# Designs tried in a protein design chat: VH-VL binders against Small ribosomal subunit protein uS13 (rpsM). Part 18

Target 1, 118 residues: Small ribosomal subunit protein uS13 (rpsM), of Carsonella ruddii (q05fk2)
Amino acid sequence: MNINICGVLISKKKNIVFGLTKIYGIGYSMSLKICSKIENFKNKKFKDLTNEEKAKIENFINKINVENNLKTIIKENFKKKLNLNSYKSLRHKKKLPCRGQRTKTNAKTRKKMNHEII
Short names: E, the ipSAE of ESMFold2; O, the ipSAE of OpenDDE; V2, 0.75 times the mean of E and O plus 0.25 times the DockQ between their complexes.

## First folded at step 4 (VH-VL; framework fv_oberotatug)

Design m4 (from r3 with heavy chain D61Y, light chain S30N S53T T94Y; at its last look DockQ between E and O 0.04; V2 from the best seeds 0.00; counts 0 for: pae E 12.8 > 2, placed apart)
Fold by ESMFold2, look of step 4:
Structure m4 (fold): chain C 118 residues (1-118), chain A 126 residues (1-126), chain B 107 residues (1-107)
Amino acid sequence: as target 1 above (118 residues)
Amino acid sequence: EVQLVESGGGLVKPGGSLRLSCAASGFTFSDAWMSWVRQAPGKGLEWVGRIKSETDGGTTYYAAPVQGRFTISRDDSKNTLYLQMNSLKTEDTAVYYCTTEYDSSGYYYEDYFDYWGQGTLVTVSS
Amino acid sequence: DVQMTQSPSSLSASVGDRVTITCRASQSINSYLSWYQQRPGKAPNLLIYAASTLQSGVPSRFSGSGSGTDFTLTISTLQPEDFATYYCQQSYDYPYTFGQGTKVEIK
């Protein structure tokens, strides 16, 4: 039995921290950050999530996608010498598809939170 | 530069009370979860408890030996963490450290004790 | 409560030696394990978190491995500043618990 998290099917038996790393772009440190909003998250499996807890996870993933997109756009604006004010038009992209990703900038800055679980 | 400075330690008799303070600077204290860890002289480390940031509910959790006797609180306007210790026992004799546990500032969660104060000694003896 | 058992309790070593310290949890803690170094009279400092990830600024001679119940801290080439006591700590379940410590002394 599976649960759908932002379009990715994950076994309900998986621990939520470990299972979120199956989503493209979400590493261990990012999964920890997402799951930290869930009471007793370290022992919780997806089958134990309430609807409210699932919504918290999906909302956080959506915020991360927006933030990563903004950082990318800032770098591209710098390379193209674009007007700094143009990034304000990007805020309407908050409804971008929920597809988490682990970026080199976020992952390398917080390597103490990143690791692979065997 | 992150600084945590404990104070308020001293000598007290069994059954007495003592209040420890931890002055914090160099980070956004109101975003942080804070913990107390103690170390009896010549012994290992023992976690005492933690308090969440107010935005995450401000709740506390205590290790069993201190439950009901110790109270953790915080004053975000003064960037200060407190440990009120009541009904002290000789087993409570230790250096007490304050630590940071949780960073709510962005993408990352720090589940480990990244910053430590230098500690303050509490001695409980007759 | 999760019990953490370190081995050895102490060891004597020389500068340049390879040092290995082990830590065993009484139940699976996945990778919620950290390692701390404490010099005499000083507060502990974090070396490794999530079992194997080096904290920022920690020398690469330190490494960690393991998951589940069995964990290892390795110092590949011991330096004078590494003579200290080392603690493992689980953060899987409250109350957080530490191993009893491993004292690394000058031979």
Scores: ipSAE 0.000, ipTM 0.577, lowest interface PAE 12.8, mean pLDDT 78
Fold by OpenDDE, look of step 4:
Structure m4 (fold): chain C 118 residues (1-118), chain A 126 residues (1-126), chain B 107 residues (1-107)
Amino acid sequence: as target 1 above (118 residues)
Amino acid sequence: EVQLVESGGGLVKPGGSLRLSCAASGFTFSDAWMSWVRQAPGKGLEWVGRIKSETDGGTTYYAAPVQGRFTISRDDSKNTLYLQMNSLKTEDTAVYYCTTEYDSSGYYYEDYFDYWGQGTLVTVSS
Amino acid sequence: DVQMTQSPSSLSASVGDRVTITCRASQSINSYLSWYQQRPGKAPNLLIYAASTLQSGVPSRFSGSGSGTDFTLTISTLQPEDFATYYCQQSYDYPYTFGQGTKVEIK
C-alpha cells in the first residue's frame, strides 16, 4: 500500500527518510532535515506515521520547491541560459558538454540530449 | 459490492461483557483498516477505535472512554472484525457501527470511513 | 483532543435552497476533515473526504472547502433526500472526533 506525500506515491513500507527522496527536489540531506521533527524518525516507516506527523512533513515540503515547481524553475533557468551570448549557451545549443569534456570519443549522453533540464 | 454486517448486540448488565462481530465482503479485507464508531440514542457519532491492517502492523487505537475495556481484533481468514467489550457501562449504550477505511485506488487519505455497516444495538442496563 | 464544532446545530430549509454548514476545529487539522450524511434510522454515509474531495457516487451538488481550522460543507441545491443530519470528522490526531452534527430540516 502507498501513501501520498504532496502528490507523490510512496510505499508505506519504506523508511520515511529514504522514501521522501522519491520526491524530486528532496535529497537525503533535505529528507533528514524534514524528518528530524519526527520522533524516532530514523527507524520509522510511512506505515507508522500519524496524520500529525504526515502533516508536519507536508507542511515543510509545501514551503520548498519540489516536483513540477522545481522542474519549471530549472527549465526556465535553462531557457534563460540558452538565450545568453556565452560559451555555455553555445555549447548547450550545440548539444555539447560545457565543461571542457572531450567530444571526439565521449559525451554521447550529452549529444543525445535535447534542450532538456540539465 | 462492499458489505459490512454487524452482529452480537443485545442487552447486557453493567459490568458485563459483549463481543461484537462485523462480517466484511466485497473487498480485500486484509488490506483494509477498520474502525468502530458508536452512536448513543439520539446523540452524535463517537469514534471508538481502529485497527490497522496486519501488513501495516495491526496496531490498534482507542478512544479514552473505552481504553482498557474494549479490544478490537480481526480475523482476516474469516473477513471478520471484532469488538470485545468488557466492564460495560450504561454510557456504552449505543448503536455500534463497523467501518472500513479501505481504498484500493491508492488515494492518499485513508483515514475516512467510506463504508458503514447497518449497526448493532448494545444496551447496557440494570 | 481536537474539538469539532459545527454551526448551526440545526437549520430549516426548502427544496432548492443553498445550504451551508460550517465546522471549526479547536486546532489546525490541515485537510484531514470528512463530512458524513446520516438519514433517520440509517447509517452514516461519507460525502466528502480530505476537506474537499467528493466521494464516489455522491451528487455534485455537495462540495467541501476549507483548510486548517475552518471548513464548510455546501449543498448547492437542496433535494428532498438531503434532509438529514450531517457530521464533520477530523482524522488529524487521535482520538478521532466528530462534530455534534447539523440537522437539516424541512421548512
Scores: ipSAE 0.290, ipTM 0.784, lowest interface PAE 2.1, mean pLDDT 91
ESMFold2 (binder alone), look of step 4: mean pLDDT 89; pTM 0.913

Design m5 (from p55 with heavy chain D101G, light chain S30N S53D; at its last look DockQ between E and O 0.03; V2 from the best seeds 0.00; counts 0 for: pae O 15.1 > 2, placed apart)
Fold by ESMFold2, look of step 4:
Structure m5 (fold): chain C 118 residues (1-118), chain A 126 residues (1-126), chain B 107 residues (1-107)
Amino acid sequence: as target 1 above (118 residues)
Amino acid sequence: EVQLVESGGGLVKPGGSLRLSCAASGFTFSDAWMSWVRQAPGKGLEWVGRIKSEYDGGTTDYAAPVQGRFTISRDDSKNTLYLQMNSLKTEDTAVYYCTTGYDILTGWYEDYFDYWGQGTLVTVSS
Amino acid sequence: DVQMTQSPSSLSASVGDRVTITCRASQSINSYLSWYQQRPGKAPNLLIYAASDLQSGVPSRFSGSGSGTDFTLTISTLQPEDFATYYCQQSYDTPYTFGQGTKVEIK
């Protein structure tokens, strides 16, 4: 028996911290961050997740991807020395597809910009 | 500042229909999962149902007493949550609250309700 | 569905008293429990989430404990604004059921 997390099939018998590392780009430290909001996460397996807990995990993975893309955009613009006051205009809070899963983001093509401090 | 404002309550006869609205502001409504909770006069709180964000599938769940009679919907372009109530019964008489567990700092759904509207009264009587 | 049972249904207390309210789930809900305060004529306010985590802006005299099936809300030193009805709610799975409430009244 398997569970689909962001397009990756993971055995329901696996510990959630270990199992999330099967998703490309998620190491052990990041998996701990993702799981930290789930009660008793160190002993919890995917078979023990509620639908709401699964949604929290997938949403957090999506937020990490959005933050990483913003950081990449800022770094690329810094390297190019853009003089258009674009640092704040490039910030956004759009959920992006998890690696290995198509999402409805294709129907929502417009980026939103947030003026968050990194 | 997060605000949730319910409207559309009133008096209706048994078997009738009403549509409640909840106007939302101060957070990214389109990312939030939204719920309805009701409270009959002098009674406790009762969860009615929840709608997920469109990004998370837009699906709904309902409590058994309202399943098949109530429909939760959302219009993200108007930042508005709706509750369509059909085939109303006297036991549906309550104050109806809209609520969300949306974390405004991270944009993550939380499974507890930290934002509530002030409620709108629905009275079902002959 | 998970049933939530609060005890007591009501209590009388004085300013300065220590107040303890319990909530029992019909099955394990891990720590997916929240506590709400509702003052007369007002919407509920969140006090405690995840069984023991204090919501931002809530006074430190409120605390929560428990996991599994048995949970406790404690008000260490009751204040005049704390006379209200308190509800627990499980968020383990839908429907997200509430306890029946505990009314804290002035003695």
Scores: ipSAE 0.000, ipTM 0.555, lowest interface PAE 14.9, mean pLDDT 78
Fold by OpenDDE, look of step 4:
Structure m5 (fold): chain C 118 residues (1-118), chain A 126 residues (1-126), chain B 107 residues (1-107)
Amino acid sequence: as target 1 above (118 residues)
Amino acid sequence: EVQLVESGGGLVKPGGSLRLSCAASGFTFSDAWMSWVRQAPGKGLEWVGRIKSEYDGGTTDYAAPVQGRFTISRDDSKNTLYLQMNSLKTEDTAVYYCTTGYDILTGWYEDYFDYWGQGTLVTVSS
Amino acid sequence: DVQMTQSPSSLSASVGDRVTITCRASQSINSYLSWYQQRPGKAPNLLIYAASDLQSGVPSRFSGSGSGTDFTLTISTLQPEDFATYYCQQSYDTPYTFGQGTKVEIK
């Protein structure tokens, strides 16, 4: 059984701190911050959340950029950088590493990376 | 291998309607922004419109000449792109290409069209 | 809308010649400029993207330069298979627009 948190389905069996990290843009630290407002949050599971507690979590999340909104922002920022006259921009356009890494035998990961926070 | 195959072209009278289809394969279609580009006989290339992925809102944009008459849609379950053309005019006569700048490796929509179909001819004539 | 003005409309050249095609945007499009080659009866093929990046599989004799409003496609040494029509295209903003095209014909 799943719970919907701001459009993301999370198993009710999951710990709320770990479960919230399923939302893109929420890491462990942010999750802790959000959950700190919930009584006994450290070992609490989503199945144990009250409607009020759920609302508190959602209210917080709605104030930050997550999921598609965050992804869009990142993409837009990345695209803007592609138009800069810099070595780094050129490398990004070619989807190559930017720090002088060898590309003949390496850089497979970079070549496949979609998002990069620069 | 990425493949785009257009169909549905043909002869139609002015004021008529026609729906083109583009069957896509070789990539995750649902992630791709898709465009239609047309080319009148002996003329240059003209962008018709674009539809974004559902992830990015699934919104559409059109060129002014076709705005209000043409509709782009997609069925991700069928990996198919559509172009509904209504109120066709003689100047709509062209080869219509399905195209995308989808990057298979990154999943990004690129600022260029590197995949094209063979095109389908639409002739609007009385 | 961004207008793309391509020049020349046509040119005659011989095998081995250096060919230059220019494209001018009505406003700055940064590096959102691509070049395409189209042979008769065929779909266009991407040659250059991001103003100067060579598409995979495209011969190195093709090169692109420019930023902002003025762009250039260069074929360093024209080959028989290069006789075709070339188009520039901006993707800076919708509606996307193409240049009028340049037909490269055999002299």
Scores: ipSAE 0.000, ipTM 0.615, lowest interface PAE 15.1, mean pLDDT 89
ESMFold2 (binder alone), look of step 4: mean pLDDT 90; pTM 0.927

Design m6 (from c3 with heavy chain D101G E110S, light chain S30D S53D; at its last look DockQ between E and O 0.03; V2 from the best seeds 0.00; counts 0 for: pae E 17.2 > 2, placed apart)
Fold by OpenDDE, look of step 4:
Structure m6 (fold): chain C 118 residues (1-118), chain A 126 residues (1-126), chain B 107 residues (1-107)
Amino acid sequence: as target 1 above (118 residues)
Amino acid sequence: EVQLVESGGGLVKPGGSLRLSCAASGFTFSDAWMSWVRQAPGKGLEWVGRIKSETDGGTTDYAAPVQGRFTISRDDSKNTLYLQMNSLKTEDTAVYYCTTGYDILTGYYSDYFDYWGQGTLVTVSS
Amino acid sequence: DVQMTQSPSSLSASVGDRVTITCRASQSIDSYLSWYQQRPGKAPNLLIYAASDLQSGVPSRFSGSGSGTDFTLTISTLQPEDFATYYCQQSYDTPYTFGQGTKVEIK
């Protein structure tokens, strides 16, 4: 019982505002903006969407960068950043935190992230 | 629980072909970078190749000894990693492991080999 | 390619001993170094990642240090289950490369 919204499967039982946040690149604020043109959108579930309403949602989403497109853009931007001659760039290249965090006992998350983005 | 299960190993003659599979579960496979690592009998570990996630381009990299002969692919819909081995040589004889770097605590994927399958033996012999 | 050289290739130790294994990279790999333990007939297990971070579930007697080209794995007090082969691996650049391994045997 799912609905496909721009390639993302969302349960029809979910509220449209909250459900849209499942799409990478759409937060709560953006979701509200997307749904603002839908009547009674705050309490509406995906199962209650009309085809027209769904189309409105999808049309809006198709105008913004989400999911893989957004991830690609972020990655490309990150690559550009890595090519800069800066402290922050060096720290990213070394897979280390950039804000002076202790590295001996901290920064496990940063250290384990994939470093090869090129 | 993260689980990797290799299959497809066996005996093959030099020049032959074999395809290995790795069934993955317990994590979001489509987001994971996956690698193959092999180990010849009584020898050390040798990285075979890697395939990135589709989000990260889905590109593959190979070790020189297998370049042009082996192909790594994935079917995200089946949570399965593949290793197509062509033009097999005796020196390709090894236990082949599929591996992934995944932090179950944070949900991040890494370049480290956090999880390994049990391995599948490939024997290339005349 | 980055070459990884472990030292020693093998060592004999007793339960309770302090064991030190070194790994040298042919070029700087920053902190992109991991250590694995492999028991006979088993798949390798990750012990240390990012040169010095302990993998979840690994006993605290294991520790890693180093950066750049020289790295060290230390077992503070060797336990019976620690007799195995250990490998270092760089993930700085492809192709990923392993050290030749260090076999820790019973003295």
Scores: ipSAE 0.000, ipTM 0.621, lowest interface PAE 11.5, mean pLDDT 88
Fold by ESMFold2, look of step 4:
Structure m6 (fold): chain C 118 residues (1-118), chain A 126 residues (1-126), chain B 107 residues (1-107)
Amino acid sequence: as target 1 above (118 residues)
Amino acid sequence: EVQLVESGGGLVKPGGSLRLSCAASGFTFSDAWMSWVRQAPGKGLEWVGRIKSETDGGTTDYAAPVQGRFTISRDDSKNTLYLQMNSLKTEDTAVYYCTTGYDILTGYYSDYFDYWGQGTLVTVSS
Amino acid sequence: DVQMTQSPSSLSASVGDRVTITCRASQSIDSYLSWYQQRPGKAPNLLIYAASDLQSGVPSRFSGSGSGTDFTLTISTLQPEDFATYYCQQSYDTPYTFGQGTKVEIK
């Protein structure tokens, strides 16, 4: 039902452009900039994202966060959703943009695998 | 509680075949990416391969030594991961572990292996 | 493929010692590095993910550091239950390769 994007739970049914605006510090124009790297982004909902596409979005947000001090803002969104004194907090940090997906590698893998099924 | 239970290990002659199963419980198996990792007796860990969830395309990746000989599959209705091993060699002798990085607390997947089964021994000898 | 090289292959230590294990990747893997502990006869257990983040339930005497190609696992005060083999693993690209392992033995 929900997807976690940089510590913010967003309904999988939401359009990705509008859904990213739920993240503090990300407005519509910044969301468009982030989503422009995703094929067919205008019609995509979070339920339609692959793990590779999710990683692209999270990596872009983290790059913007470094450049524009959004790290503090994303951390505050995380802290509102996380129990800082619990094991759950450590698990959420494990899933932040240090995950193993890389956009260029994923693109090569997707290209080599020409079989697409439902 | 996440549980992964491997079965189907045993003694097989070189050139033979064997199918391993991994029964999963305690998480939404159909959403998870699943991996096999093996360990030869007295040796280190070696990643064998991975199968993605059907939602993410159901595709497989394999380590070079097993490519073309091993096939990973899954049956989401039975919460079971499979490893079909054909053309077995003595170097395939190992304990085989079923693994996943499924985070039950958040429902997200990771490339780190949070959960491991107990392993099942495959011995390939004449 | 990304090769992972651990150092040392084995070491002898006493309870209370500070133990340091290193892991080097053949190319940058950013922080997509995990550490596992394997006690004899047991399956591996995840200790550290994302190079430096402690897995839930792992004692604070364990710590990880590094990014890019050079990574370190440190055990600040070795305990009897820490005599085990330790593996690093990259999760940057498939195949998800492991280091060869470091056996920590009783001196």
Scores: ipSAE 0.000, ipTM 0.537, lowest interface PAE 17.2, mean pLDDT 78
ESMFold2 (binder alone), look of step 4: mean pLDDT 91; pTM 0.938

## First folded at step 6 (VH-VL; framework fv_oberotatug)

Design n1 (from m3 with heavy chain D114Q Y115H, light chain D53T; at its last look DockQ between E and O 0.02; V2 from the best seeds 0.00; counts 0 for: pae O 4.9 > 2, placed apart)
Fold by ESMFold2, look of step 6:
Structure n1 (fold): chain C 118 residues (1-118), chain A 126 residues (1-126), chain B 107 residues (1-107)
Amino acid sequence: as target 1 above (118 residues)
Amino acid sequence: EVQLVESGGGLVKPGGSLRLSCAASGFTFSDAWMSWVRQAPGKGLEWVGRIKSETDGGTTYYAAPVQGRFTISRDDSKNTLYLQMNSLKTEDTAVYYCTTGYDILTGYYEDYFQHWGQGTLVTVSS
Amino acid sequence: DVQMTQSPSSLSASVGDRVTITCRASQSINSYLSWYQQRPGKAPNLLIYAASTLQSGVPSRFSGSGSGTDFTLTISTLQPEDFATYYCQQSYDYPWTFGQGTKVEIK
């Protein structure tokens, strides 16, 4: 049978570390961090969770979602400000140089975030 | 870019001592668990041990062949991992790699090794 | 300790061949298994983690499967750059242990 974790149905027979990766945005490293708060977690399946342990997992996931939402909003506002500043700077300067190096750094960073977090 | 650079390898006689260093950059070293992995010439990989981040207790774990002879330590102010090797044996001859599975975006420990140094050779010979 | 046994210890293959490397654990390790590639004179590179998850930037011709005690690394169409030594590693319980390696050579 299934267990409901933050609205996602996961087989109760699955190991908790690997099963949490079924939740969108939770990769192996994030699941390992969440589960490390649970005693004997590498041997534990969802069928073995107590109600308290389930609540710990869900609370941790909810905290992460709030933090990620804030980080996304900050990044969006930062990008919007840069675009407005770059537009105004180009308008006044007409010869604004390209900043390609930050673009590559951001792409590498986003790749890692998709791998490790929601 | 994550970078790990080992140093301190060399030739030493059996029974001698040597200290290896691993200079780390490109990530928050103080949050990462760090490992040493070795490889004897022409042979396979052997995990030597690891040290947790201070926030996770700073504890060490060693493989049996080195237990009691090797000590892993870290200096977070210098972003440096150390391996103190005492009572060296010819069987300890190997390239020693500094490794971590640290995620620079989230600061999570990972139980597989994404980042490796290029290694430093330790030769234990008469 | 969990012992990891790879098969074969070495193999000869041609470009274009399908290559399969097996790793067997002495006890169940669930899916706490990773695969590494090591070219001569180089440090290892991570290929697969969690038994079957492909590391970012690794070509899709590499795949991993298995759980429990029996695991497989498959290279669907061998390329010249794939001639290397491959290692499995368990992270179920300390000490972390590697298989002895499988050397893939050009036929």
Scores: ipSAE 0.207, ipTM 0.706, lowest interface PAE 4.7, mean pLDDT 83
Fold by OpenDDE, look of step 6:
Structure n1 (fold): chain C 118 residues (1-118), chain A 126 residues (1-126), chain B 107 residues (1-107)
Amino acid sequence: as target 1 above (118 residues)
Amino acid sequence: EVQLVESGGGLVKPGGSLRLSCAASGFTFSDAWMSWVRQAPGKGLEWVGRIKSETDGGTTYYAAPVQGRFTISRDDSKNTLYLQMNSLKTEDTAVYYCTTGYDILTGYYEDYFQHWGQGTLVTVSS
Amino acid sequence: DVQMTQSPSSLSASVGDRVTITCRASQSINSYLSWYQQRPGKAPNLLIYAASTLQSGVPSRFSGSGSGTDFTLTISTLQPEDFATYYCQQSYDYPWTFGQGTKVEIK
């Protein structure tokens, strides 16, 4: 059985700290921060989450950019970066590594990729 | 539509007892966390107490001024919230509101007072 | 207990004015702060929750900001129906507490 946290389905069997990391934009550190203000939250599973606790989690998450909002922001930032005509942008446009990696014999993966956000 | 209807208010002497009721409808009451908030005439709002759902342990919380004198309870079979007030004092005179944080859009209960009843007046006077 | 202090206790304003009400918590309450409006003889209505989220159905002229200890309710353009008493409330820790209220009166 799953619980819906801000539009993301998470297994109720999961620990809350780890489960929250399923939300794009929430890592372990952020998850710990969210859980830090709730008693025994670090050891609690979603199956034991109360409505109030769920609300508190979601209230916190609603204050940060996650999931589609974050993806959109990253995408837009990446587009802006490509338009700067910087060394990195040129390398991206050429589908080449951006951090000085050897390209004579390597970089096959990068050369196959399109303009990727990551 | 969420509806909360308070009843049981009236005039009582200091030291007396009174039980307020709140009839709830329009949501799954058994899952709801419920609160009482009161307002003395011409004064501000004061949180009285809160009760969790039975599934969440049924725990109650009270404001210090009513601790030990007031008891919040619920009857889920009747969709009714109660406030048992004992050892009433003149300073307990107030309109008592039944409240809940049920959100019909999300389907769960928030930690704010989204829905209010119209209140019932309790007057403690000698 | 967390003490909530509103400022000012009362203010006079005219229709069309920008009104700002502040609420200060005695300790950090993160974003567990709600704003309520109460018209004379009526039950309170929720305006803002989670410090800055507008309750559904509430006019966009209302906005909330702040986190930690300092919070603000703003009415961008005061309307006749906005003359009322406003309360902040924290739900960070028990006992839940309200500010003393701010009465917005007509000038």
Scores: ipSAE 0.021, ipTM 0.658, lowest interface PAE 4.9, mean pLDDT 89
ESMFold2 (binder alone), look of step 6: mean pLDDT 93; pTM 0.952

